# Ledger of designs, part 18: miniprotein binders against a2bj90

Target 1, 235 residues: a2bj90
Amino acid sequence: MSRSARRKTSALNTVLRVVEVFASIQGEGPFTGTYSVFVRLAGCNLRCPFCDTRYAWSLEAGKPLGVEELVEEIARYEPSLVVITGGEPLLQRHPLNSLVEGLESLGLRVQLETNGILPAPARDEQLWRVYHVVSPKDVPVRVPGAKLHPSWVDYARATGRAWFKFLVANEQHVREVAEYVAKLGIPRSRVYIMPLTPEKLDMKELLELHSRIASLAVKWRLNFSPRLHLLVQLP

## First folded at step 3 (miniprotein)

Design nL2
Fold by ESMFold2-Fast, scan of step 3:
Structure nL2 (fold): chain B 235 residues (1-235), chain A 101 residues (1-101)
Amino acid sequence: as target 1 above (235 residues)
Amino acid sequence: SEEERKKLEELAKKYQEEAEKLFREGKYDEAIWKLLEAIIISRQLGDKELEAQSYYLIAEILFQQGKKEEARLALELALYIAEKLGNEELVKKIKELLEEI
């Protein structure tokens, strides 16, 4: 079978709705500073007030791409990390497992960004083997309809392949996060607090916010995630 | 630095050697893990030869596991790199394994 015929077959069997694929630096979480390819999948099960990627909310915002084509496109960037984000990537769970298998077969390190509403991977899923940054929206930002699925805490304890990243604006938010993770039994070593960047901050305001949240991370003995891409003006 | 580069080269070689030993022991998943680490380092170093060889070895392991589609994807990436490098020996090995799949 020719390469073209194989790509047609892949597009019929496993298809992802993809908004964009681009190279940048991972600006957030445990892999901050890593040269990465970002794969933004379409569709989301939330409507967060502070969402920076509202254009990805609809599945129709995504172009249909076969898993094989997408793996080839990602591989051409030669990334140290593949960041699968969206929307909510787990809405496309079935073809996403196929994508992860293809990327892992090429030795590519994969990180998923998820809101954690849908269940964590089961042991028989390809997704079980990759890294997950879970961004709960039930605390402190309290997005309607958001609730962390309890299986994510079990997955994190069993595998060591999940971290929890919380958007915070002030010390009261950090206190709420600390209480939440203590109640769920999430180790502080698995917890990141990240600046909640509301509407149209200038560079001075971004730096001041980062400084305040970083200081709170030290005070509360939590990990700090910047939004490095915003500070260095990368996508 | 030059010292950091040398340490990474030594670490990548160590992962390759460990992967070959694990492959011989039938510990396929652990062998693949070591090769994935070698590939990550090879990319940091810009060592395309090591990267292509590591993908080829991953493909051999995946083929032994009966994971033919995953093996094919690894071979196609190895082929892309090997052809760009002009490594005719590696290109021949990759094409031979692709015909089995």
Scores: ipSAE 0.000, ipTM 0.113, lowest interface PAE 18.5, mean pLDDT 82
ESMFold2-Fast, scan of step 6: ipSAE 0.000; ipTM 0.142

Design nL4
Fold by ESMFold2-Fast, scan of step 3:
Structure nL4 (fold): chain B 235 residues (1-235), chain A 101 residues (1-101)
Amino acid sequence: as target 1 above (235 residues)
Amino acid sequence: SEEERKKLEELAKKYQEEAEKLFREGKYREAILKLLEAIWISEQLGDKELEAQSYYLIAEILFQQGKKEKARLALEFALEIAEDLGNEELVKKIKELLEEI
């Protein structure tokens, strides 16, 4: 094997597919209200040399974005929290570990949002050291094929760095969540229920839904996550 | 764990199969995106075989589109890995496609 080929492969592995980077307030989960930079990973690299069609944009927009360049861009915002989200960030696990290493070297707090289908971080990954908000899609929303990987429960117990955030519309959903987390041995202290918001709610409807789900959180002794950004009309 | 490793292997295989289906349907961009996901999972697993096969399939798709320069680059990545693994069958396929460019 050529050293040149390894360098080329390594250079590709240090590239992340990024939809957008923007500053906002974290509206959800355990860090609600924190000034954050959001990094949305798309699952496509618009500047990737292997991308079939999207790089008509690379001829106009410039070079593929490396991990080092992304760290510098994020740092420019001086955030209190870096939120890595997207489709599924763990699909880009190797370069994501490199990104996390760079961000932590600057003292930045990192939170990953994941559907939890892929395994939790291993102890030798940089991802082991950061916060994870896991949003299972098997309960209560019942997305076909979406199953929480059991390693996430072990990771949460071992590290104290994972929380489980569930979308709920009504009390039956909360009951299903309570039953699900009890079966898996997830402590209630690590469980958030969050309003399942239809796209076209007005502000009165949105506030009433938040109030209803928050009341259910109290009743069932679970944590409540708002969608604060929707209430204050931020991205 | 072994079960964790098996789930990543299943996901990578699923993306390979989805990419092949998309390729047959003429959805070239979507096929390549699935293969890039498979490559990143293969790195996590240390599965150099899957990584090489995924680069080779990307090269086939790019060649079908007439994107010879990018196909060559993907073949170069596949070749270095396949040679390191001693996968003579894959090396032969890569070299044959390289000659067509």
Scores: ipSAE 0.000, ipTM 0.159, lowest interface PAE 11.8, mean pLDDT 79
ESMFold2-Fast, scan of step 6: ipSAE 0.000; ipTM 0.216

Design nL5
Fold by ESMFold2-Fast, scan of step 6:
Structure nL5 (fold): chain B 235 residues (1-235), chain A 101 residues (1-101)
Amino acid sequence: as target 1 above (235 residues)
Amino acid sequence: SEEERKKLEELAKKYQEEAEKLFREGKYMEAILKLSEAIAISVQLGDKELEAQSYYLIAEILFQQGKKEEARYALELALLIAEELGNEELVKKIKELLEEI
């Protein structure tokens, strides 16, 4: 593109470490069921024992892609939602803001999935204007180093653009989540509980786990997030 | 860039120093938060030394709080990275603290 010298120069100088780009259905959180393009960024600041995407932990797992090239690749899918995930996408915050700007210029809805360790967006960032699903790892799963940054609660209240999604295995985990969000002042309407899925579940076990966690969501008056892509066998 | 890399290195060192000060002041949650930010920078830089040291300090904080199982897990992460690096001094410190858990 030669529309603007500034935009062309910026795109050439801005790169993201990208593991994969693929079309699927968003299987989790408030946008479950949406036709989406997933952009998995490399690098993670946690080493969760239950992690499904350990191949993305290293920055070296990602291929350097220019922001302009990545925007063009995403646009070809004509998605209803662009899901930026990782690893931890906020590790690449500077080029990520440029990517978001490019995607929003095309009218695309953007959702970030983040562990919430790094600060929430500031008002002067492009990231301020997009949706965030924050998955804390300090409660209930207790991953070392996974303290939720307090700015995420303020961002959620100020913008209405953040939700909190917690991995849970049992009712004790749900109780801990309920106490945690009450203490922080997070409204229940912004809280999702999601099944913590072990790697070796068959389809019957996976459905039974979903049923148990969904029942707990009803009991505790929290929102439920499935892992729909696992149930329908999509990536 | 080289300038950006140096700024991140300085910021990571600052977060580690702030975390140590907060730990000495008994502000455990704030110390862990600063160390989490240092880990994030260490991953961006490929600085496994800083990553391992940050997990070790988190383990010390958790151990001081009586959270021995969480401390053990943090030490196991620090040990895997420190052994990969061949940092014998850090490996020794990690193993010494593991013996206390």
Scores: ipSAE 0.007, ipTM 0.350, lowest interface PAE 8.5, mean pLDDT 83
ESMFold2-Fast, scan of step 3: ipSAE 0.005; ipTM 0.145

Design nL7
Fold by ESMFold2-Fast, scan of step 6:
Structure nL7 (fold): chain B 235 residues (1-235), chain A 101 residues (1-101)
Amino acid sequence: as target 1 above (235 residues)
Amino acid sequence: SEEERKKLEELAKKYQEEAEKLFREGKYEEAIYKLLEAILISIQLGDKELEAQSYYLIAEILFQQGKKEDARAALEWALAIAELLGNEELVKKIKELLEEI
């Protein structure tokens, strides 16, 4: 590669399409309850029927921001955790690696939320070194085009830095998840089930749904993820 | 409740009808969004028949858009549900569209 081509590649790796940046509490997964800054990247390779962030589906929904500008903005919040989500963040893989490098240089803990369709990080990527919560969309509610890339299971076993989070509405869904993870060799210790929350639930209904899914997690010996931000009315 | 179940069934049917109208008008993205709403309701109700039919309709729209691989994925999912249900008519329709792809 010529020096000119390398400089252009480096410059291209410094811009991300960003929908929003905000502080909140991580309400889901293994880091539930952590004071976090959320970075929502634009673009998605799926059209999930249960998606809460349809406004992020298009790349055009994102404002172009430089990696250095984003690192500075995130750092001002002094977060315990940086949650990079989307759409699908791995669609912007190259500049995302640069963002992770900048955040790690400040000692910040980073968690990526991904649908797992695109391959898991390679050892030479900065993304190899951070935490990943993978939300497969091929079970139990199967989405067209969704298939977990097999490299995520290998990555989870090799690094201990990936967990798998599944939206479930009932016991049949939990059974399908249990069969799926057993078939793929995903350890139960890395599996979370989370309530699939229909729109227009009141607080009593939301709490009852959480209770039912949590009870199923105990019965099936899986981890439970709440949607804590919904229960405490945070973004 | 049974009353709430009937209201959701009516809403899902309304979304499918709206999607068919939007599809005929060439408003493909809006049609898909209405069908996704119907699928959400079908999941809440445990109505796999409605879920399969809605994915079949999404596949028709995707095929019309020239998104053949996305259409195939939607059809394969609809086929799995239709076969589980023993819905031979829907299985036939899905297989016919898969042969066009």
Scores: ipSAE 0.017, ipTM 0.378, lowest interface PAE 8.4, mean pLDDT 84
ESMFold2-Fast, scan of step 3: ipSAE 0.000; ipTM 0.175

Design nL9
Fold by ESMFold2-Fast, scan of step 3:
Structure nL9 (fold): chain B 235 residues (1-235), chain A 101 residues (1-101)
Amino acid sequence: as target 1 above (235 residues)
Amino acid sequence: SEEERKKLEELAKKYQEEAEKLFREGKYREAILKLYEAIRISWQLGDKELEAQSYYLIAEILFQQGKKEKARRALEAALLIAERLGNEELVKKIKELLEEI
């Protein structure tokens, strides 16, 4: 079998369902402001009422892309950061580990965005070596079926490569987050609060909401995540 | 360039036509794959109308397969885009199919 035929067969065995690939600035979390390529994987294990990416909920919303083909597409952007998001990327855990291996072999930094329902990476996974931003949906937003897997707290403590990002609308939400992270033993240094943005906010309303949540972050001694891409009108 | 844009528009139209033919032939999986190819081209073109229409057709195919939950998800994707575009005709079609699920 030729090398080309073997590579094609390997790619088909490690196929990801991909909704979109695009370059932008990371607008959220610990790497805010970083020139990034976003890889949105299809499929999600939640149906959040505030979800901005409902088009990614179904696995069938994603096109089958071989890992090698996807690595080449990402590399052409020459990004400072590869953000793997979705849906829920860990639903495609096996081919995702292969993607991460390919990206790391090129010296690319990888960040995964996850709802944290599925277990954190094990030490023998390629995913163990990359950054994770975990967005729990049990507190304060109370999405049915959302429960943070406890292994994420252990992973964060063991590696220093996980942060917890919470959607908040008001001070009561921030109080609930503070109580939640204290109960789980999550260090405040690993916690971000981010504005819960309803559909159809104008720019003035969006700025006022960011200002309010940022002020609460200072008051409660938590990190603040903007939604910078919304403020500067990038995807 | 303008020449490249025209070629992508023609290719997207070809994929939609192939998908419709495959759907009529009962080749549902193949039809859906052609529509996802049209969706990828729609991203390159910034053509949200093509994207929404393609998701709607995917939902119709899934509904015919009896895959109601997957059809609902495709319809929700189409609805989000169609509402932002203000495409009232497409919004109506999506809501009508959602009521049958």
Scores: ipSAE 0.000, ipTM 0.128, lowest interface PAE 17.2, mean pLDDT 82
ESMFold2-Fast, scan of step 6: ipSAE 0.000; ipTM 0.298

Design nM1
Fold by ESMFold2-Fast, scan of step 3:
Structure nM1 (fold): chain B 235 residues (1-235), chain A 101 residues (1-101)
Amino acid sequence: as target 1 above (235 residues)
Amino acid sequence: SEEERKKLEELALKYLEEAEKLFEEGKYEEAIEKLQEAIKISEQLGDKELEALSYYLIALILFEQGKKEEAREALEKALKIAEELGNEELVKAIKELLEAI
């Protein structure tokens, strides 16, 4: 690629559709409890029944922000972790790689949250070097159009930088997850089960659900992800 | 002439910059019009790389508008040219967006 072509692509490929940027505590997955800045990108390739972020489904839900401006905004929070989520952030893959490059240049750690339908990063992408929490939607509660791209298993094996997080409501769901990860060759050490939280649970119901799913994680020898932010009333 | 070629290259770059600004302002149809002007110049120059890039950028705007079938058509045009050029980075970008629509 010529220098001229690279310069011509940079402008449109360095704009991200961003729904929100905010500081909080990572409530889920392997980095639970970490002081983080969340960057929610617009657009999603699924319509999940229990989606918590339906407001981010449309690309029009996001405002265009330049990568450089977004890096500066994130840096002002002085986070221990930058969580890039959405929608589905890989729909904006090329400017996302530029964002990751900018964040890494400042020594910031980056975690991506993805549904895993789009391919895992290649070795020549900046995304190849960061952490990924993959939330497959083809099991246990199958979402129409959802299928984990097989490259995510290869990426996890090659890098040790991917974990797989599954929403579960009951023991039958956990059994289905166990069968799924065994079939794909995903080590149990990289698997998290997390409570499937329907809308409008009160605090007692939320605690009871967490307790139930955590007990199942112990029984099935899987990792447990809380939804800590819900329990402590943070965004 | 060398001077005429340089002026056309500068004009094409100006259209790409104007398209970016219009896109940021949510003026999608106007942004696409600027990119179509860039395609006309790329054809005059025989600049297949600029042509492929301009089709790819049009596809990004159409995808943003929810016009998935029109976006697919623009991506297919960009892909054919990018593959002929051996531009692996652009081929990858186009294939990823095609997979997303």
Scores: ipSAE 0.000, ipTM 0.133, lowest interface PAE 18.7, mean pLDDT 80
ESMFold2-Fast, scan of step 6: ipSAE 0.000; ipTM 0.129

Design nM10
Fold by ESMFold2-Fast, scan of step 3:
Structure nM10 (fold): chain B 235 residues (1-235), chain A 101 residues (1-101)
Amino acid sequence: as target 1 above (235 residues)
Amino acid sequence: SEEERKKLEELAAKYLAEAEKLWEEGKYEEAIEKLQEAIKISEQLGDKALEALSYFAIAEILYDQGKKEEAREALEKALKIAEELGNEALVKLIEEALEEI
């Protein structure tokens, strides 16, 4: 085996720490309503106070799975979209690139969800070719350690394959998001605002919150992301 | 603490990335040193999967250097840890690598 071919099959490139794999509907962002398989990777470089997936924070929460086995498992669902999320998937960057290569070889569409602290993909990465939903934690509430890597704005402009999604509770949050994206030169057409949903909401409260944030999206000329899976009671 | 765990996991991820880059550059000994640092972190965290993966990577580098006996020993260490974890997927990957030696 050539040195290059050997490195493609190394442990560093062929094993991912996976929390869960499940089929659902993408409830958020630009692909809302798409039949998807979700791959939740373990490990995160943040500890957000509003995090709903705290069980994925530690790498130990993830079962080691071979990339080849994971590609086969995903393919059995016959998804319209593969959503790779976490924790922070880019903490497992090298085996993640191998996963994307395997999924792309089967003609599967891939979306990555990331906090954007780690750099955007380089042109020679498989990740360069997939869709990215970046959820900065700089605004509206600063999470300690959070800072959007500037390469994500350049990546979005160069490829048209990145969008920026922000959790908002009120109009002041939307104003702060609008100021942030204007300062960074992010086009508003690539910006989504999404309701920050407290755990103890009934269905009426959840719908009212969605309505309020959607109305603010219209007012501020930004895109709106629902949390559709919460509204239809899917994972 | 949760904050200390986060810092250690971030540092381990950094060492794994640095090891891969050094290995691609043919800097075998430096790559192994980074993986040995990742093993120390795995021991502090009790993360046996990270420990097994780090030994597996060390074995592959050793094999690339032509050190087949040392590579086999590293894979046998990785296999023992994977078996203790009860992770059938990781056991299978390491067994397949052992057949290549």
Scores: ipSAE 0.257, ipTM 0.681, lowest interface PAE 4.5, mean pLDDT 86
Fold by OpenDDE base, second read of step 4:
Structure nM10 (fold): chain B 235 residues (1-235), chain A 101 residues (1-101)
Amino acid sequence: as target 1 above (235 residues)
Amino acid sequence: SEEERKKLEELAAKYLAEAEKLWEEGKYEEAIEKLQEAIKISEQLGDKALEALSYFAIAEILYDQGKKEEAREALEKALKIAEELGNEALVKLIEEALEEI
């Protein structure tokens, strides 16, 4: 057995640190309304001040799960989509490719959510085949250590399987997004703006914020992503 | 305790949010003070990533103030921590920032 074959079966390539697995409705982006299983991976390379999943920041917050066991767990929910999220899923890139291979073998559709700091999938990765929603944190919210890796723009052009979801609080943020995507040559049809929600909005405030940002999306000719799960009180 | 850890993480996130807002308002010294409080929390949590990112943010603010030498020192602190963490993406970003100063 070659050294290469032993590396593919190592625990490093077959075990994920997982915070939680749950079924819900995808509330955000191009797949909004889809019955989905969410796999929240542990560990993040950012510390966004507005993060709603801060409990996933540490790798230690995740339990080690085998890829095969995780595929079986996901399959039991009969999902219309598998959403890989977390802190930053691409920190676990190697076992994540193995997970994607397992899920695709069952005919399951997979969407990754990423902050876009790490390089986009290469053609030889299983991740190349799935859908990606990239959520840059450099624009407009300027999170320290956030910079969109250029390869995501190339990946989006090559595959048509990437969308960019930007957090916005006001019209100035929407302007900055519009300028940024124009500069990078990202098609507007692949751009979503989503409300930046503080942790303690009531339903009235949440609806008002959605209304304002949706109106800005129309004005600026961008797609709108709701926070649908918050509006319908799902996980 | 896990509950105390969660409270500290919430407090750190608050300081980061306040720092960002203060920076946008051009209140650079006040923004840096909030990030220094986040660093103290990072030490309590053992969260080296929070520490590195806070030093990186301090460096960005110092650079905006034209304090290039102080910004370099902050980036060097961030770099050392990022290397210790094995965060290659953050290492690269800090190295790129150090080349621009």
Scores: ipSAE 0.153, ipTM 0.637, lowest interface PAE 2.7, mean pLDDT 91
ESMFold2-Fast, scan of step 6: ipSAE 0.132; ipTM 0.595

Design nM2
Fold by ESMFold2-Fast, scan of step 3:
Structure nM2 (fold): chain B 235 residues (1-235), chain A 101 residues (1-101)
Amino acid sequence: as target 1 above (235 residues)
Amino acid sequence: SEEERKKLDELAEKYWLEAEKLYREGKYEEAIEKLQEAIKISEQLGDKDLEAQSYFLIAAILFRQGKKEEAREALEKALKIAEELGNEELVKLIKALLEEI
């Protein structure tokens, strides 16, 4: 590879559209309770009815940041976990791989949050080596156009680095999730159900909803994810 | 000559590396100036990859500055070249940004 070719490849991998960077506690999924830095990337390929981050749907919502600048900013927080979310982070796949490489070089643990419509990482991507929480929108919320790419199931089996997280409001939703994951061959140990939270719940209603969904998780032998940040009022 | 071609390629690489450094430092106008110099050389050399990537980075900087119309013009130039090259990944990225301008 010539220096010119290496320079050109590096340039395509150096800029990300970033909405926000902030420290908080991971409130969801397998790393619940971990001190984390959240990196919200702009752009999304869906318009989900229950989306909590509609402000990140447009790429215009993000400011361009160089990968090296972003790595330095993240490192200053000294996080136990870096959570890369959005929108849909895989829309910015090339520079995202470069970001992951930079973060891993510092020994930082990385988790990606994705809707799973775009393909899972290939073995030659830096993204292959990090953790992924996939939120399929096929069921039970049935977002139009939202089909889980089958490569995510293969990736989960091959690496043990992917989990599947589903928003549920009632037992019928849990049944649909159980049938869906059984059909795709996703092990129950990699499945989380999480309360579907409408915007207008008060704290008592929020806690009652968490209790009901947690009880269903026990009944159906699935993992439970809270929305801990909502319960403790963190971003 | 072959020797002159090598010197131009080295100069384009120098301008590109300077632009990346300036961009990381938040010196957007200076970064764009270096990228414009890289584009001039890439056009002389027929280096369409460097030309497309340079226009894309200029567009990203302009968009960050709120200069949406100038960013769109740079993206359209990058798109034309990326399509000629068959660079599917770059085409996809440029089209995603164009939808948001």
Scores: ipSAE 0.000, ipTM 0.133, lowest interface PAE 16.4, mean pLDDT 79
ESMFold2-Fast, scan of step 6: ipSAE 0.000; ipTM 0.209

Design nM3
Fold by ESMFold2-Fast, scan of step 6:
Parts: structure tokens; sequence; C-alpha cells
Structure nM3 (fold): chain B 235 residues (1-235), chain A 101 residues (1-101)
């Protein structure tokens, strides 16, 4: 590579700030039950009151890792799915596209978890080609500063590679979600409702909550996401 | 604020892209000015990657101007940060230039 090419590559896509890398089972969303490696990127553009990963909020919480080194570390786990989460991973968009390129070159399936505030991928991004689970925080939980970027609905329609996952505590929340997705034109087949779990629940309470939200999913003809890792006590 | 930090990151990326274009056009002083603005933003954000890349690019420009001693100083700053970041590719590029001065 020429000096000019090296300068451009170095400026745009060299390093990610990573909080943790670990193997587990994907407990949520359309790929529930899949053996996965989780890559938690540092930084978040929200301060959700129910957040269980507050340690990832600051960009400085992440250790700097080169994209190539991170691809190699992920590959050693031989995962069926790579889950890139955070904070908000799209805050590190340029090096994230390079990571996705590296992972795809190895034939690895990639899922991004995002709050959907930042725009959906453009066709010329590597991120265009991977799966996205979008977790809007404007409805029903009404987090200040949260607003779903409209490009995510267009991306979902164009690619079939985005789903929308909503935290719900009760039937009123499910009604608000149903109205929200209808207004935006999101098909019910792309919508998941997931239990909003308080910090301290015993196993009986956790099962009862899952049962209640699952029953509401059936009633409202929406998909249900468990929090399987909580039920089986995995990270 | 969160919105301010996002705007600063976008501004820094724009400064880096403008500096690279100016450098390739032979507008060395203007390119360095853009990179110095990027360094100021990197200090506000605590962005060590942006800081290292900015110093390395300043060194490339200084080397092209024949200012070898100033280039060496910028490279040494960039190298320290690049090594802390574990950015092997950047470390290699910095060491290659450092051997030429």
Amino acid sequence: as target 1 above (235 residues)
Amino acid sequence: SEEERKKLRELAAKYLEEALKLFEEGKYEEAIEKLQEAIKISEQLGDKRLEAISYWLIAEILYEQGKKEEAREALEKALKIAEELGNEKLVKWIKELLEDI
C-alpha cells in the first residue's frame, strides 16, 4: 500500500474502544439460543434509567484494540454469531465498518445491537450487509434524547436485515408499541417485545414476568424475545 | 454534553480529511493547521487514537518540508501513543519514517 493509502486507512478505521469480549448464548431477539461472541463497545449517546451496563457509558471505559487483533480474538471462539453491542456501537462507525469487513471475510455472521438514534447504514458501508436489532428508547420507555432515526424503517424495508425490539413492563406499553410501529409502517413480523426486568428479581418473579409478556405477545400478534441468559444464569 | 461530544468527533474527522487533501495538494502549512485543530479536539475528548494519527500526519508533512528534527519530535509523540493503543500498523508506519530521519 502507498503512503497516501496508509494515511487514509490510519485516519479512518484503525482502532475500537472495547469494554469486553466474551462467549455466551444470545439470549434476546431473532437469534435467541445461538452460540455467540459478544463484543461490547464503549460509549453511549443515552443514559437510560434501567441500564444494566452503565460501566460502558464512557468511551474511556473501553480498552483500545486494533481491528485486526479483535478479528483474530473473535475468530478463536469459533462463534456461530458475532454480536456487536455497547453502549452504542455506531458511535465508533468508521472502525466498526472495518471490523465488519474483517469478520465477513471469515464467513462469520454479524449482528449489531443499536438504539437507532444514529442513521441506518448506507449502501456503501459494510454495515449495510449485516443484521441489526434496533432497540428504540423513545417508546414505550421514553428515555430523554431518544428518537428513532427514520432511516432505520427504510433500511428494514430495503434489506430485510433489521428488527425492532421494545422493552415492555405491562399491556399499556404493548399498546403503545403497537400504535408506534403501525404509525411508522413497521410490519409486526419485524417487532419483538421483551420484558423490562427490574434489577432485583428472584427466579420465580423472572419466570412470571416472562410468562406475562409472552402472553401479551400472543394476544397482540407480536414476536416475543426472552432474556434467556438471565433464565439460565449466563452473562 | 453528549450532543457536543458527537459534534466534536464529526468536526475532528472533517479536519483530518481536509488535512489529508491539503497535504496531497502541497499546502503544508494549511494541512498542519487543520491537524492542530484535530489535536485540540482530541485533548477535549480524550481521544488518544485521533491524537496519535494527528501527530503522525504532522510528522509526515514536516518530513516532506525537510524539517527532520521537528518531524522526529512529532513521530516520538505519535509512537508512544500508538504503542499504548496496540495499533501495530501505525507503529510500523511511524518506525519506518523514523528510520529515514
Scores: ipSAE 0.014, ipTM 0.448, lowest interface PAE 7.3, mean pLDDT 82
ESMFold2-Fast, scan of step 3: ipSAE 0.000; ipTM 0.137

Design nM4
Fold by ESMFold2-Fast, scan of step 3:
Parts: C-alpha cells; sequence; structure tokens
Structure nM4 (fold): chain B 235 residues (1-235), chain A 101 residues (1-101)
C-alpha cells in the first residue's frame, strides 16, 4: 500500500456497469437470425419516448462487473455473435475497449449497437475492428438532444463495418430517411429501416406493421430489419 | 458563411476524435486541451449542443482519473447549457451523473 500522495485510477477503466447478460437470437439488423449473447450496459444519453429498455437509462441500474469476469461469462455461452447494447454502450468507452480486446482474443465476433451521438472509434481503438449498428435518433423520430456524430459516416466509408438502422412508422418517415442518407452520402446498401413499434401491439397489429414497412423497404430500395424476437416471443 | 461554418464544425469534431484517441493512450491532459479547443469553436458557432457534449467528455475523462471534484464542475457546466437549451432529457441525464460522483 502506497504511503505517498497519489491519484487512484478510476474503476471506470476496468469495470463495466452491466444490466443483464443473456443468450437469444439477434432479431434486428444485418445479423438477424444469429445465435447471440446480449450484454446490456447501463446508462444512456437520451430519453427516447418509444424506448423499450427504460430500466437501463441510469448507470446505477447496472451491476459493476470486471472486464475479465464478463469475458468469462460471455464465453460460457459459446455464441456466434456478442451483441453489446444498452443504454448507450459508448458512455463506458474505456472499459468497453478492454472488453472488446478480451472477446477478440477468444475469436468472438462482436457487434455494438449505438445511438451514434458519441464519436465513432479511432483507428488505434479495439472498437475500430468490430461491427457497429448505428441507430440515429435525429431522423425521422426527432428525439431531443440527438444528433448523429459525422465521424460515423467516415467510419462506415473507411471500414465497411457500420450500418445505419432507422425507426420508421410510415412512408413519410422513409422519405425523410432517404433524403437524410443521400445528404450524408451513406450508401443505401448500409441502410436498414425497422418498424417503430408502440409499447403495446397485439400480434396481428405487429405482423401488419412489419408487412407495411417491409413493403416500403422494397419500394424505396432499402434494407429491412424486422424485430424478429418480438414476432417469435424471445427476449 | 455556410462554408466557413461547416469547416469550423468539422474542426470541432476532429478535436473531439483526437481527444478520444489521446484519452485511450492515457494522455488525459492533452485530451482535455483538445476538448477545450472544441468548446471555443462551439462558442464561436453558438452551438450549445456541441459545447455541452464537449463538457460531458471532459467530465468522463476526469472521472476516469478519479478527479471527482473537477468532473462535477464539468458536469455542472454541461447542466447549465442543457437547461438553457430546454433539453429536459439531457438535464435529467446530467443530474443522474452528478448523483453518481
Amino acid sequence: as target 1 above (235 residues)
Amino acid sequence: SEEERKKLEELAYKYQLEAFKLAREGKYEEAIEKLQEAIKISEQLGDKELEAASYLLIAFILAQQGKKEEAREALEKALKIAEELGNEELVKFIKELLELI
């Protein structure tokens, strides 16, 4: 134990606040249908009115868990994909890079889900090497405080490891998305539209919404993301 | 001009990216310096959202170093700006962060 005056490094460098870890099928985006382990990190920099995981908004919602312990827990599931989601995972950026390093050392494929408000990874970060599904909240849903960081477009062009997933309720939303991605120079091949599902829909309503948004994806030549887990009643 | 505004916005985002790289390397003082440059640009542009974001990033870097008092000061600056913006969601989020430190 040191007897000299010195600063202690924050536990935030080696500890993640984790809400839950569970195995399921990835229901959304480019890896739909993949056997995955989901790691939900605590904390979020937005308060989306349509959010299904409001319990994860506060950092205090998460249990502190060491990076090495978390890597071991994830590995026991033997997943084809590790999905790191939250809240907003990039709020815990420093220990997240350490987690990614540990997972990569085991040969595990990693996907990050992010709102894209915080900057994209730099080339010297471990996060540079993993897949990112960016869900902008500035268009079309217009969440207060949401603005996509422009570095995500540069990252997508440089790496081919980012996709943009937009919540849409109707054709006007799809038109706004098409205009937005054209303005930013995002290739349509990297764009997914996904049904904006109200908190309670019956199964018939849910299927009808999926059908309508899928039809719009075909019409507008964009990729479609279902919310498969909702349709098959998985977590 | 619109072109001049875009160049300044790009420069501010470049400083934010450089700050993340420096913080990853343990160069915390240099990282904070880059974010302070981003704040100067955000003030020139009247971009309160960019200014608040830069203060939040400074707070995170200071918290990583265990500098709780300085991190709280940065969060309080971000909170004031969020209140001026009328961004209730950001205000609530920053207040939660202040309770954690």
Scores: ipSAE 0.005, ipTM 0.275, lowest interface PAE 11.6, mean pLDDT 80
ESMFold2-Fast, scan of step 6: ipSAE 0.005; ipTM 0.219

